# VHH binders against Leucine-rich colipase-like protein 1 (LRCOL1), part 8

Target 1, 137 residues: Leucine-rich colipase-like protein 1 (LRCOL1), of Homo sapiens (Human) (a6ncl2)
Amino acid sequence: GYGPQKKLNLSHKGIGEPCRRHEECQSNCCTINSLAPHTLCTPKTIFLQCLPWRKPNGYRCSHDSECQSSCCVRNNSPQELCTPQSVFLQCVPWRKPNGDFCSSHQECHSQCCIQLREYSPFRCIPRTGILAQCLPL
Below, E stands for the ipSAE of ESMFold2; O stands for the ipSAE of OpenDDE; V2 stands for 0.75 times the mean of E and O plus 0.25 times the DockQ between their complexes.

## First folded at step 4 (VHH)

Design h18 (from g01 with N31S Y33A T57Y Y107S; framework vhh_7nfr_2; at its last look DockQ between E and O 0.03; V2 from the best seeds 0.00; counts 0 for: pae E 6.7 > 2, grease 30.4 > 24.2, SAP .755 > .668, placed apart)
Fold by ESMFold2-Fast, scan of step 4:
Structure h18 (fold): chain B 137 residues (1-137), chain A 122 residues (1-122)
Amino acid sequence: as target 1 above (137 residues)
Amino acid sequence: QVQLQESGGGLVQPGGSLRLSCAASGFTFSSYAMSWVRQAPGEGREWVSSISGSGGYTYYADSVKGRFTIARDNVKNTLYLLMDSLKSDDTAVYYCATEPFYSGLDSWMDYWGQGTQVTVSS
């Protein structure tokens, strides 16, 4: 609306609420979110930037604009995934980074999926130092 | 220190129901939007649902809309996912996260729990 009352009450929306203008949000940031097809109140980055959120590598996607890399392609899977982009603007295969839950060595970029502590979940572990041979501690 | 602890997963028959919980600590829970994300073995991460900090606004992936309900209790610092009419393709590890919304704790990093396994099988 065009009424003054609307303008006076615009700055109270919290994170994740639908918005139309930056000033409606407590964060003073109203931007596109690729997961929900809405413009939502979003926190500013640590550098005080109001940036749209896009999916990191490994997330399922339906369009390249959803991905931080601008690559939404089939990764030997029936579903499309956000994958890294090479310096030649080509989408390259994605594998799980260190720290991710895994069930086989092949799933991990490090080619190492081990359980570091008894009863802990198996995770992708970097092949460095004492773990170079992918053996649990 | 931010901690997220998921629970409530298990083995269930097709058409069954489960309730997942995520206990949050180390941050002002009510100030952050929360999400559920799942990953099937060998597959990529799939966003499932999100809820605003107040709980007044909820969002769902098309694959779960009408079957799943996201909710939160800001007094108990707990996030919930109520899953009805479960299908075999819902089988995955389910994670509680502050993605897709930037948390204010770390603008480019999600704080993820250990996950809870949901298996839908006869």
Scores: ipSAE 0.347, ipTM 0.693, lowest interface PAE 2.5, mean pLDDT 79
Fold by ESMFold2, look of step 5:
Structure h18 (fold): chain B 137 residues (1-137), chain A 122 residues (1-122)
Amino acid sequence: as target 1 above (137 residues)
Amino acid sequence: QVQLQESGGGLVQPGGSLRLSCAASGFTFSSYAMSWVRQAPGEGREWVSSISGSGGYTYYADSVKGRFTIARDNVKNTLYLLMDSLKSDDTAVYYCATEPFYSGLDSWMDYWGQGTQVTVSS
């Protein structure tokens, strides 16, 4: 497939260009900075550090190091996901926030997965006392 | 104030094609790398494709290489995903997102809208 190889010349690369070494970049910062699994020239942080971006909770992962939480686990999901880490360094299950698409109540933090209108996709919504479909069992 | 609005989804037969659009406002669009991310019910978020700010570099997940094409129009501030040879496992809500330009432990926000539903069924 197509790779990130766009430049081999001895010139300083701009933000978003593929790189292997910090020195290739005008920013002097070559790291993973997004969802793409390749290192790219990135701006440094406000504290002038060149640190990698890591995935938030809910993203599919293969290794703990991909996740901000350092937790890449299969707790209550058919896939390994980035999940929160407790103060006791235990990986805690992640549930979808309100607004996310879902297929069952259990996927949602609110435990409420419904379609609001005909022909609408099912979404996680906040529970209310009026919504009988999401009343506790 | 950053706004991203996805459109162009719909119901399509396997082997069909769709073109997704993402209208961007509230930032200098050409300065930001952009991505498409999808999420099926019961699944985690899956990266699909990314494009550099200028459009000179494109990247694709293995599952979509050769079938999907990412593009951008920096005059119209619009990101596109051309999807060909669609399969049932491409069924998902598709979101466009800005890629963060800052790395490390700093917080960043995923900018995505409501998404656009793509359903491939036969």
Scores: ipSAE 0.033, ipTM 0.498, lowest interface PAE 6.7, mean pLDDT 76
Fold by OpenDDE, look of step 5:
Structure h18 (fold): chain B 137 residues (1-137), chain A 122 residues (1-122)
Amino acid sequence: as target 1 above (137 residues)
Amino acid sequence: QVQLQESGGGLVQPGGSLRLSCAASGFTFSSYAMSWVRQAPGEGREWVSSISGSGGYTYYADSVKGRFTIARDNVKNTLYLLMDSLKSDDTAVYYCATEPFYSGLDSWMDYWGQGTQVTVSS
């Protein structure tokens, strides 16, 4: 599949605008910038469930405040792990190894394939919280 | 088994240069995009750069754009990061990473090595 993504709504807050909740943004992307502790809207993202990453020191967390993110989730494992409040993947223009565009996550050996424009080719990125930094289009 | 081994880190003065290497094994190296990520003390991991499987496309974080160059040698199964004009803020453990397997949307599937320490200090 193409993964979960939100349709653009021009009535929502645009790129770079402050947000409190994901739904305020046209892309349903409200992230904390690593450089500024402010939540900002970013477009063209895939909304994903929280990924299991750890505290900066690699340990598990029990509360959001323990992490540099606002998301602590308990997966099927008994461990609580820190994640971004929401995992947003803004796919960079990855191509298949042969240079072709992707139409599914699997084709790019990634978990992120998004359509930047209607009827445009899909672009894929590796699926990771590290790489999902709401990169500018 | 996927294996990644970073090397080339060290202590360098501001404005200096380093070249990191990542030796990869256990998968078809040329078939996968590779990335460099870094983690500074007390900070989260940060994306630095990525390169396509063939090397035809490269991407950089704004913080390193114009200073760092990612490259790869698919014959040697090695990923490189050329770092020029190093700054104190570049101090971190640097990891090479790959996503060799597709999984569910709730899974972390990137692999990385033990990392290599880069310290930029006068």
Scores: ipSAE 0.026, ipTM 0.316, lowest interface PAE 4.8, mean pLDDT 65
ESMFold2 (binder alone), look of step 5: mean pLDDT 79; pTM 0.801

Design h21 (from g01 with T57R F101V Y107K M109F; framework vhh_7nfr_2)
Fold by ESMFold2-Fast, scan of step 4:
Structure h21 (fold): chain B 137 residues (1-137), chain A 122 residues (1-122)
Amino acid sequence: as target 1 above (137 residues)
Amino acid sequence: QVQLQESGGGLVQPGGSLRLSCAASGFTFSNYYMSWVRQAPGEGREWVSSISGSGGRTYYADSVKGRFTIARDNVKNTLYLLMDSLKSDDTAVYYCATEPVYSGLDKWFDYWGQGTQVTVSS
């Protein structure tokens, strides 16, 4: 059984001290340090973990804005989940595949839009072997 | 072993309609953007339409917007292109394609089907 509820005694701990709640820390940030298995008081300005909470990857979601990745999609799952943007590219503007007509590098998934012959149209091409032509001028 | 097989092409009169299908295998279909690309005789490839893995986002070339509809059935692993109000300028071989796949060693590949011929002629 649990005993009677005790009054909270909050203390403002310095960076690097063990913590259980954000409010215990002077930084208002209590998170897992990569160098230790315990939650420690951590500077707010270094990591996003102490900004307004957003759902990590794998959590159920209804809108892109709920997720840290800004990506809420179905990933072989019956439920929409927060997903890394790099996995399916569904949460970035769609980009044209190789071979398609283009007007700028940013339109292409390869980020490379060039004219391979003098009398041909500009097309999205793989960056393989012609990287210098696809670099910013 | 990505394979794409198109069907549904044929001869149709101007103003007619056709439904193209693309059967996909060898990959998790619902995870990839799919596209329709066409090539008219003597011309280069022209992007027609694309659809996101979930089907929640669709994109169309200005030349087909309002006339064509892209759709997918993720249970059947099939991509569709519904073509209405067909014009002579729509005459082309229509290809089903995946989004670009990075194969390592700075190589990117689009997987393409064999194509299906659409001819709009009176």
Scores: ipSAE 0.000, ipTM 0.098, lowest interface PAE 17.7, mean pLDDT 71

Design h22 (from g01 with Y33W Y107S W108F; framework vhh_7nfr_2; at its last look DockQ between E and O 0.04; V2 from the best seeds 0.00; counts 0 for: pae E 16.4 > 2, unsure alone 64.1 < 65, placed apart)
Fold by OpenDDE, look of step 5:
Structure h22 (fold): chain B 137 residues (1-137), chain A 122 residues (1-122)
Amino acid sequence: as target 1 above (137 residues)
Amino acid sequence: QVQLQESGGGLVQPGGSLRLSCAASGFTFSNYWMSWVRQAPGEGREWVSSISGSGGTTYYADSVKGRFTIARDNVKNTLYLLMDSLKSDDTAVYYCATEPFYSGLDSFMDYWGQGTQVTVSS
């Protein structure tokens, strides 16, 4: 559904424009473009955060366990697909930056420790915006 | 600062071989899984292969299984992709990617390099 056309505040930076804060962007999302060492306004997309790798991206799935990323997501088609393992926490307020490795949720300043890949160390990430990733093991 | 730099791409004929390299810096390379991802013109990102920090575990997309080999040298902080029996469909920009990093901008994202162009054409 065409969400309500939020009035393009002419003062907001458009997609692809440099930004320092989320609020500066029309998309309300200021993120680092990994391909360019610049912080840019990006589209506000819902990223499903997926966990460890088992089967290839883009394959049909009926359950998370079927995917390498342990992530089965519905696209515009009635078919569910395996999605990338990468976790994108964009446009979420962060209290304190913490990318340190951890072994438990309590070790993390964000109180969220997740394993991104099988046999990888656990990492501290923001708890907010994470779907099913900060549940106790 | 995390830096990734891909190299080794080029023009090759079908059936040919290429070796891609990714020089990594700014993080403890051996502690992270690394991946190769590719993007063909007008298409979305496609996962190609992944390797564990130690190199003991590897994964491949079905489209490249048996043809591509991912490897790493943790002493040199370098990721490799050996590509054999290349096909036209392998034409893409190839990127090396890290495990997701927490960025200073409250984002948690994979780091990517600039990519290297691989073109398979007769």
Scores: ipSAE 0.022, ipTM 0.274, lowest interface PAE 5.9, mean pLDDT 69
Fold by ESMFold2, look of step 5:
Structure h22 (fold): chain B 137 residues (1-137), chain A 122 residues (1-122)
Amino acid sequence: as target 1 above (137 residues)
Amino acid sequence: QVQLQESGGGLVQPGGSLRLSCAASGFTFSNYWMSWVRQAPGEGREWVSSISGSGGTTYYADSVKGRFTIARDNVKNTLYLLMDSLKSDDTAVYYCATEPFYSGLDSFMDYWGQGTQVTVSS
């Protein structure tokens, strides 16, 4: 382009050095290998795979992919934590019972969060009708 | 016959306090969530606060949090709103209402009182 062009040196980096791309590393493996969110030059596995380290259960997270369990949820906690999957290998949060205040259908065990009057707050409501629809009663 | 009757409104200075009461009859009071709703002249109705049938769970609109307290007496079948640190913006008719949601029965109850006037002025 018309601006100054930044040129990167493509020297091979050793284990533990910050990187952006696999090719920067002697290992040809640039991935997360610590609790810090930075990508670092990392050894490959014995099967020559470049795999990221993932957090065990109980660690703070912001996205499912950070966790060995692939579940980053807020189950009875003020913060999201890496959490085991359910018996059916599902990543399911606790859901509110009928009558609780809500802001979305997914917060409710019934998956039904509606406002019955324009002046009232949204609440978890049992589904009704032959189609189990989420409608005001 | 369901009846809800509010009382305790009046004229108060900014920073003052009032206690509103709502006498309920004609239904099993303790089975139902109850609410306070207010309406200022020329404005729509604004939900203020709600309380569970047992009294164990309460909710408040952001505009009144920390200043108002909802309570109930299931022996006297009476709902209360304790209003502290009143501001001119709190001027409105205050209504007692049954909460319009499923109460553990197969039908909803949606009844209103006649309202009580609260006026906050210098």
Scores: ipSAE 0.000, ipTM 0.245, lowest interface PAE 16.4, mean pLDDT 75
Fold by ESMFold2-Fast, scan of step 4:
Structure h22 (fold): chain B 137 residues (1-137), chain A 122 residues (1-122)
Amino acid sequence: as target 1 above (137 residues)
Amino acid sequence: QVQLQESGGGLVQPGGSLRLSCAASGFTFSNYWMSWVRQAPGEGREWVSSISGSGGTTYYADSVKGRFTIARDNVKNTLYLLMDSLKSDDTAVYYCATEPFYSGLDSFMDYWGQGTQVTVSS
């Protein structure tokens, strides 16, 4: 009949299509692979593993497993953030990389947050080459 | 090289509206899920909304659902965020980003724009 024929023809979905179960996908992998809290058909790793995508440093999180670093902590932030992990397996504070918008020097990994022109946004910049613009600190 | 350029941010009063745009180049825009992510002063990055490559599927954070609309124009390679009923807690720098997922045709991509500032204040 109608139902079994339609179900059989639609059983294999391509990469990036919404899914609920692994067997729906041509890759046999249905997991979180993006920022949004939804499951999509995802390629397996080179070791044929179906692994969920994890957030990089700087993103808000609710659980350690959401973060690539396995560190979801409130270090230097009012919310829990994915932060880097040291060689001693300790969660260390995350700071903004060069180019990001900032409101203070301490937010930046470079410890330098400047406004290049009047009414332009403040941005994290490297200290090398323009050290004088980060004084005092 | 992939480039994402946001525009449309500014100062607006509570209850007001803004339309953000993100011009994309250097990749096949229609093949990628796109997202808006914001960062309030002193806070981490918070996901706001996502849209599929075709525009057929959209997702919203609970904090913006019913107030914001994500849209795209694949002919113009442009992503939009239509923001209605703005609140003071919507004050943030808004970033356009490719979602970090694989397509059947292209490599994994995780590219970010320069951001555009939205300030909701009286």
Scores: ipSAE 0.214, ipTM 0.584, lowest interface PAE 3.9, mean pLDDT 78
ESMFold2 (binder alone), look of step 5: mean pLDDT 80; pTM 0.811

Design h24 (from g01 with S50T G104A Y107S; framework vhh_7nfr_2)
Fold by ESMFold2-Fast, scan of step 4:
Structure h24 (fold): chain B 137 residues (1-137), chain A 122 residues (1-122)
Amino acid sequence: as target 1 above (137 residues)
Amino acid sequence: QVQLQESGGGLVQPGGSLRLSCAASGFTFSNYYMSWVRQAPGEGREWVSTISGSGGTTYYADSVKGRFTIARDNVKNTLYLLMDSLKSDDTAVYYCATEPFYSALDSWMDYWGQGTQVTVSS
């Protein structure tokens, strides 16, 4: 095996697996299912409660993390505004190649950042092939 | 070629201590998270501990937390497991393993050693 299945450990659980916290799931979304007493890992796009509201382009901001674009910059205004990444090169994320450490799917060129073994680091993994385990978010 | 060679296993009495070593060669050791995994007779593999490439982050299974310490020496390309307060339940073959990932060529990089036997009995 690949770690003790009997113990609750940090892992990237797939859609439909039992969970207690959002960070246990590959989707980063652990929601209550009305048909079951347990919370299950779910795709973010299906359940709006797992998508924290972030400011659209044009809204005033203080930090990049406040914006849907992850880009908060001064453009033609004296105030910092949420701005599309294409407007400022410094807000365009560099995409990591397969094998690199990652903290989110968006950091990877493959858009797949998973933990292959319990307590292993998260790494960029190909979307296809023998280790293709990235589910829709 | 990549090689992982464990050593330091043996027979020890309950409450005793052992130090396991894993000599690594054929790859850039400091770039890899390294793990110890054990397998008791008739059981499946059980993850024991993991250490980051730099040694700055460590993880432990609840069954060994507080008793075992994982460490590495990147100059000597050696991984260690320091085992204290050994119990009969710790009896197993202990394996040294790299954390799996794809290389720059998208090749699977998942290496395991041959194992070293640890027996805790009186």
Scores: ipSAE 0.000, ipTM 0.190, lowest interface PAE 14.6, mean pLDDT 71

Design h26 (framework vhh_7nfr_2)
Fold by ESMFold2-Fast, scan of step 4:
Structure h26 (fold): chain B 137 residues (1-137), chain A 123 residues (1-123)
Amino acid sequence: as target 1 above (137 residues)
Amino acid sequence: QVQLQESGGGLVQPGGSLRLSCAASGFTFSNYYMSWVRQAPGEGREWVSSISGSGGTTYYADSVKGRFTIARDNVKNTLYLLMDSLKSDDTAVYYCAAEPFYSGLEDYWMDYWGQGTQVTVSS
């Protein structure tokens, strides 16, 4: 074209509309939504941050980065799901509850797999009272 | 205050059709991206379809593309999912969701998700 032309101010797209640049959106935020395969106009956070959407716990996932928890693991399911992190912000696989058969401490939620009596099976035992240090009686 | 209420599920034969509805209240419906998400027993949640606030843009999962149609009525504050050529693999609880953009940065309680509506495709 010839001469200076004013570009239209096209901050017209509403939340959920497909976008290519932040300035196309009324929110000034155009981010990747891991639930949908496209970049969409998104509202900003309460701190005016424009951040990509990530899947909450319980959603199917293929990568840790898709999940809000940054944890995509299998829990007695044929599928990988977004799963809450441990108390130490670690992505920890599901572990067996107290009473279940086990072959190692790591299999148990309590991290204690012991044989309480000779010839009895190994079981996940709570770390309480006399068994706080995970030692057989 | 935000409330979503799904309806329209039921038992249907393979090849049949159903229309799901989601009544929304407590927010400015026309300003929000709306989605349908389903969960079969023992499975994780699977995104099905999404529609922009204006209704001008729709997205579909490959498993439902060509069979399902998402629509909205901003006057009635209602989201719809029209399901054609239903298959046994479509059996799931279907949920309506608002603003699944960055829920990890927001406190999205179950009020932003409805209670779900059961769809069973069986002979």
Scores: ipSAE 0.000, ipTM 0.198, lowest interface PAE 14.7, mean pLDDT 72

Design h27 (from g01 with F101D; framework vhh_7nfr_2)
Fold by ESMFold2-Fast, scan of step 4:
Structure h27 (fold): chain B 137 residues (1-137), chain A 122 residues (1-122)
Amino acid sequence: as target 1 above (137 residues)
Amino acid sequence: QVQLQESGGGLVQPGGSLRLSCAASGFTFSNYYMSWVRQAPGEGREWVSSISGSGGTTYYADSVKGRFTIARDNVKNTLYLLMDSLKSDDTAVYYCATEPDYSGLDYWMDYWGQGTQVTVSS
């Protein structure tokens, strides 16, 4: 039996939309700012918000998830460090094409993994067009 | 107009085999992912298997993996489901269904065939 995966939210929210959790936002950053009394999706670089939750490049790490880059590798160093994904092409993941089964947005080349029908499996869907449920901006 | 017509269902004993076919017309068959979905009496719909437009990628529900094989013939515009080692739990109406155009170029095609009954019983 096929069971629906519950790891994904219905859709990604764009900058300026109300939010409660970081993962609801395409920026992965949900925070309060001086322009509004409630939490909104914001770019990670604006006001340097959401940076302390993950380690910047150059920090010692044990797992990819600890790093802002999602890349923890041992390069020209005796320790594993958070490293930009493009450096030596390390941590540049192969991503699934549209139509493939998925369990998270990051697995897909489109960065969009949704379930279009309750009985269907989660699949990689284009971010733009009429099938786009994960808006890019 | 999009049309899907299933065939090949029937009564079979446990451990037996059946081959379902779905004849498609009214759209560019090779551009679409196709699926088999079943519905047992009194239950909701359950996805069984999917195949990419080219036929290069196939997917199966855990309950049928290793027993069922999905295939397609893009020259004949026909989808197949080869069912082996059938169990009583496989008893259901099997539907052929179109999936969205995952290329992002066209609209959702939400069409189901009329279904074909598969009954696994002694």
Scores: ipSAE 0.108, ipTM 0.550, lowest interface PAE 5.2, mean pLDDT 76

Design h29 (from g01 with S103T D106N Y107E; framework vhh_7nfr_2)
Fold by ESMFold2-Fast, scan of step 4:
Structure h29 (fold): chain B 137 residues (1-137), chain A 122 residues (1-122)
Amino acid sequence: as target 1 above (137 residues)
Amino acid sequence: QVQLQESGGGLVQPGGSLRLSCAASGFTFSNYYMSWVRQAPGEGREWVSSISGSGGTTYYADSVKGRFTIARDNVKNTLYLLMDSLKSDDTAVYYCATEPFYTGLNEWMDYWGQGTQVTVSS
């Protein structure tokens, strides 16, 4: 029904609030600003553009436009992932960052997947200092 | 300062159920959208579910819709994922995360937990 709430609920939403239309937001920008496929009131860029958020490297994707890098390609996995783009505009393979769970050295950007303690899971570990040779402590 | 700690993972038979918990500290929990993200062996990160700060709005990936329920307790600063009718394809490390959020200063506020392993196998 008709009510004053429609007037009160327009152009008043702050950054981060759920929205369906640009006019609901004080920023006049309602777009994807998170991992989920929902729209939030978002600040405009310094060029006054209302631009959607895109997935970082390592996330599963279906199309290049979903990725910050514009690279959605098959890695060593059957899944298509957002992968980094080189300075020569080429999509390069993505590997798990330090700290991620792993099953093989090849999965890790560091090329090192070890168990640091007997009860700990295998994780991607940086090859620095005492761990330069990728051997457990 | 900001900490997210998952628990509740384990080995379960196909068709079984698990409840994951995520204890949050160091930030105003009720102000953040919270998410569950999983990563299967050898695969990339897959978004699973999100819940608004108030708990009034929830979102689910098509692969888990109808089987998983996301919930939160803002008094206890805890996020939950109730997993029912588990399948082998649900085998993954499950991460608790704040949703990335653009603040206007090119800052993205996201925090991640350490993950908890869920294995669905006979």
Scores: ipSAE 0.147, ipTM 0.544, lowest interface PAE 4.6, mean pLDDT 79

Design h30 (from g01, 14 letters changed; framework vhh_7pa5_2)
Fold by ESMFold2-Fast, scan of step 4:
Structure h30 (fold): chain B 137 residues (1-137), chain A 122 residues (1-122)
Amino acid sequence: as target 1 above (137 residues)
Amino acid sequence: QVQLVESGGGMVQPGGSLRLSCAASGFTFSNYYMSWVRRAPGKGPEWVSTISGSGGTTYYADSVKGRFTISRDNAKNTLYLQMNSLKPEDTALYYCATEPFYSGLDSWMDYWGQGTQVTVSS
């Protein structure tokens, strides 16, 4: 149809943004999301192939096939999560990266879950400089 | 501490309506995509709906499309799910979850509350 239309600017959407066509994404790849039933801009594989989006490490899962790693397991956690594979093709425990919300030191890759300010949420903090001992202040 | 508290569940007859609420605290609510997920007795979790941090974009599972409406009030740190034309198949524990913006992240911090029970029966 004809009528007032905004100028279509393709290749402007970043990874994780909703899309309808490959050309809308900077990656030139728009695939179905296993996390929610909508298509998202997704990175291409090393062979420049646009494959269906699969859950990265840390996402809740029910089947191995949902995960990019093909590992959906409980490793010292009450929940089944997508976990990375070691160089020996073994599923290893996943831990939260720096900046993520946490409830215990063990949840964090840094092994440090602290509250930097009163009334702030507990977060995974890198053990660097003044915070090397994982103590606030 | 991160806290999500669901409310508004109850028992209704088929065709009835309910409005669920999720009160969030301990994080910058407007920075997160928020989702409703449900778990029926003896079943795995089923994603229901997601809303962007600004509220400008919403997504729905095919099973609830046209019947449910997700919304949020960032000033009150509250997420809502308006459920209309309820069916027996909607009977489940409904959970509020944080769904951080996927923008180069390799992990999802999926924080769930205790849930609120919705029972649709006649």
Scores: ipSAE 0.000, ipTM 0.097, lowest interface PAE 16.2, mean pLDDT 72

Design h31 (framework vhh_7zox_3)
Fold by ESMFold2-Fast, scan of step 4:
Structure h31 (fold): chain B 137 residues (1-137), chain A 121 residues (1-121)
Amino acid sequence: as target 1 above (137 residues)
Amino acid sequence: DVQLVESGGGLVQPGGSLRLSCVASGFTFSNYYMGWVRQAPGKGLEWVSSITSGGSTYYADSVKGRFAISRDNAKNTLYLQMNRLKPEDTAVYYCATEPFYSGLDSWMDYAGQGTQVTVSS
């Protein structure tokens, strides 16, 4: 929770900058990153809602988790930028194929790590047919 | 030129299920974050779920355990499987792309016309 301050905070940060309170941001919106425990200055919707957000491609970044692509890499510049995963084959780590043991969805090429039956181990499962939503049967 | 066409909405009874679809065109679908947002009558916009280009999924607390987001990059289609529907889920559901959050103040350019979901009893 963010408590009120007795003195006005005049630090008006741009979109994509780290924040702790809404009033630090020019947009008056500081919201949690849904993929990581980061809060960033975020544009409001046309209904003036302050919704979870992550930096799109082309924004400056410090960590992969700041980016919608989950890829923060150096291009021909001194700064790292949020970049599509398929560009330059960067941020495309080797991932486990279907059938391998796993501990999280991110470990699997399919992005699906579930336990299909009681007492069976978690395995990487293809997102096809009944399992397209990556939910156990 | 980005176009998103939602479908699959309708009238259902509490406890029922619906599957929403969103067909995308005008951009490289596989490279973008996709999500669902909804707007209930007389209320503001509420984020429902997101899926990354790599397939990782995230949900609002109000729908966790009931809704499942998925995508089919070969068909440029986003899905939302909605189970155990409640009257509180009554809303127009919109799919949205990465540009929805990228410094644009107009989600309407990057969200479709929406599909109405009504949970009545």
Scores: ipSAE 0.000, ipTM 0.117, lowest interface PAE 15.3, mean pLDDT 72

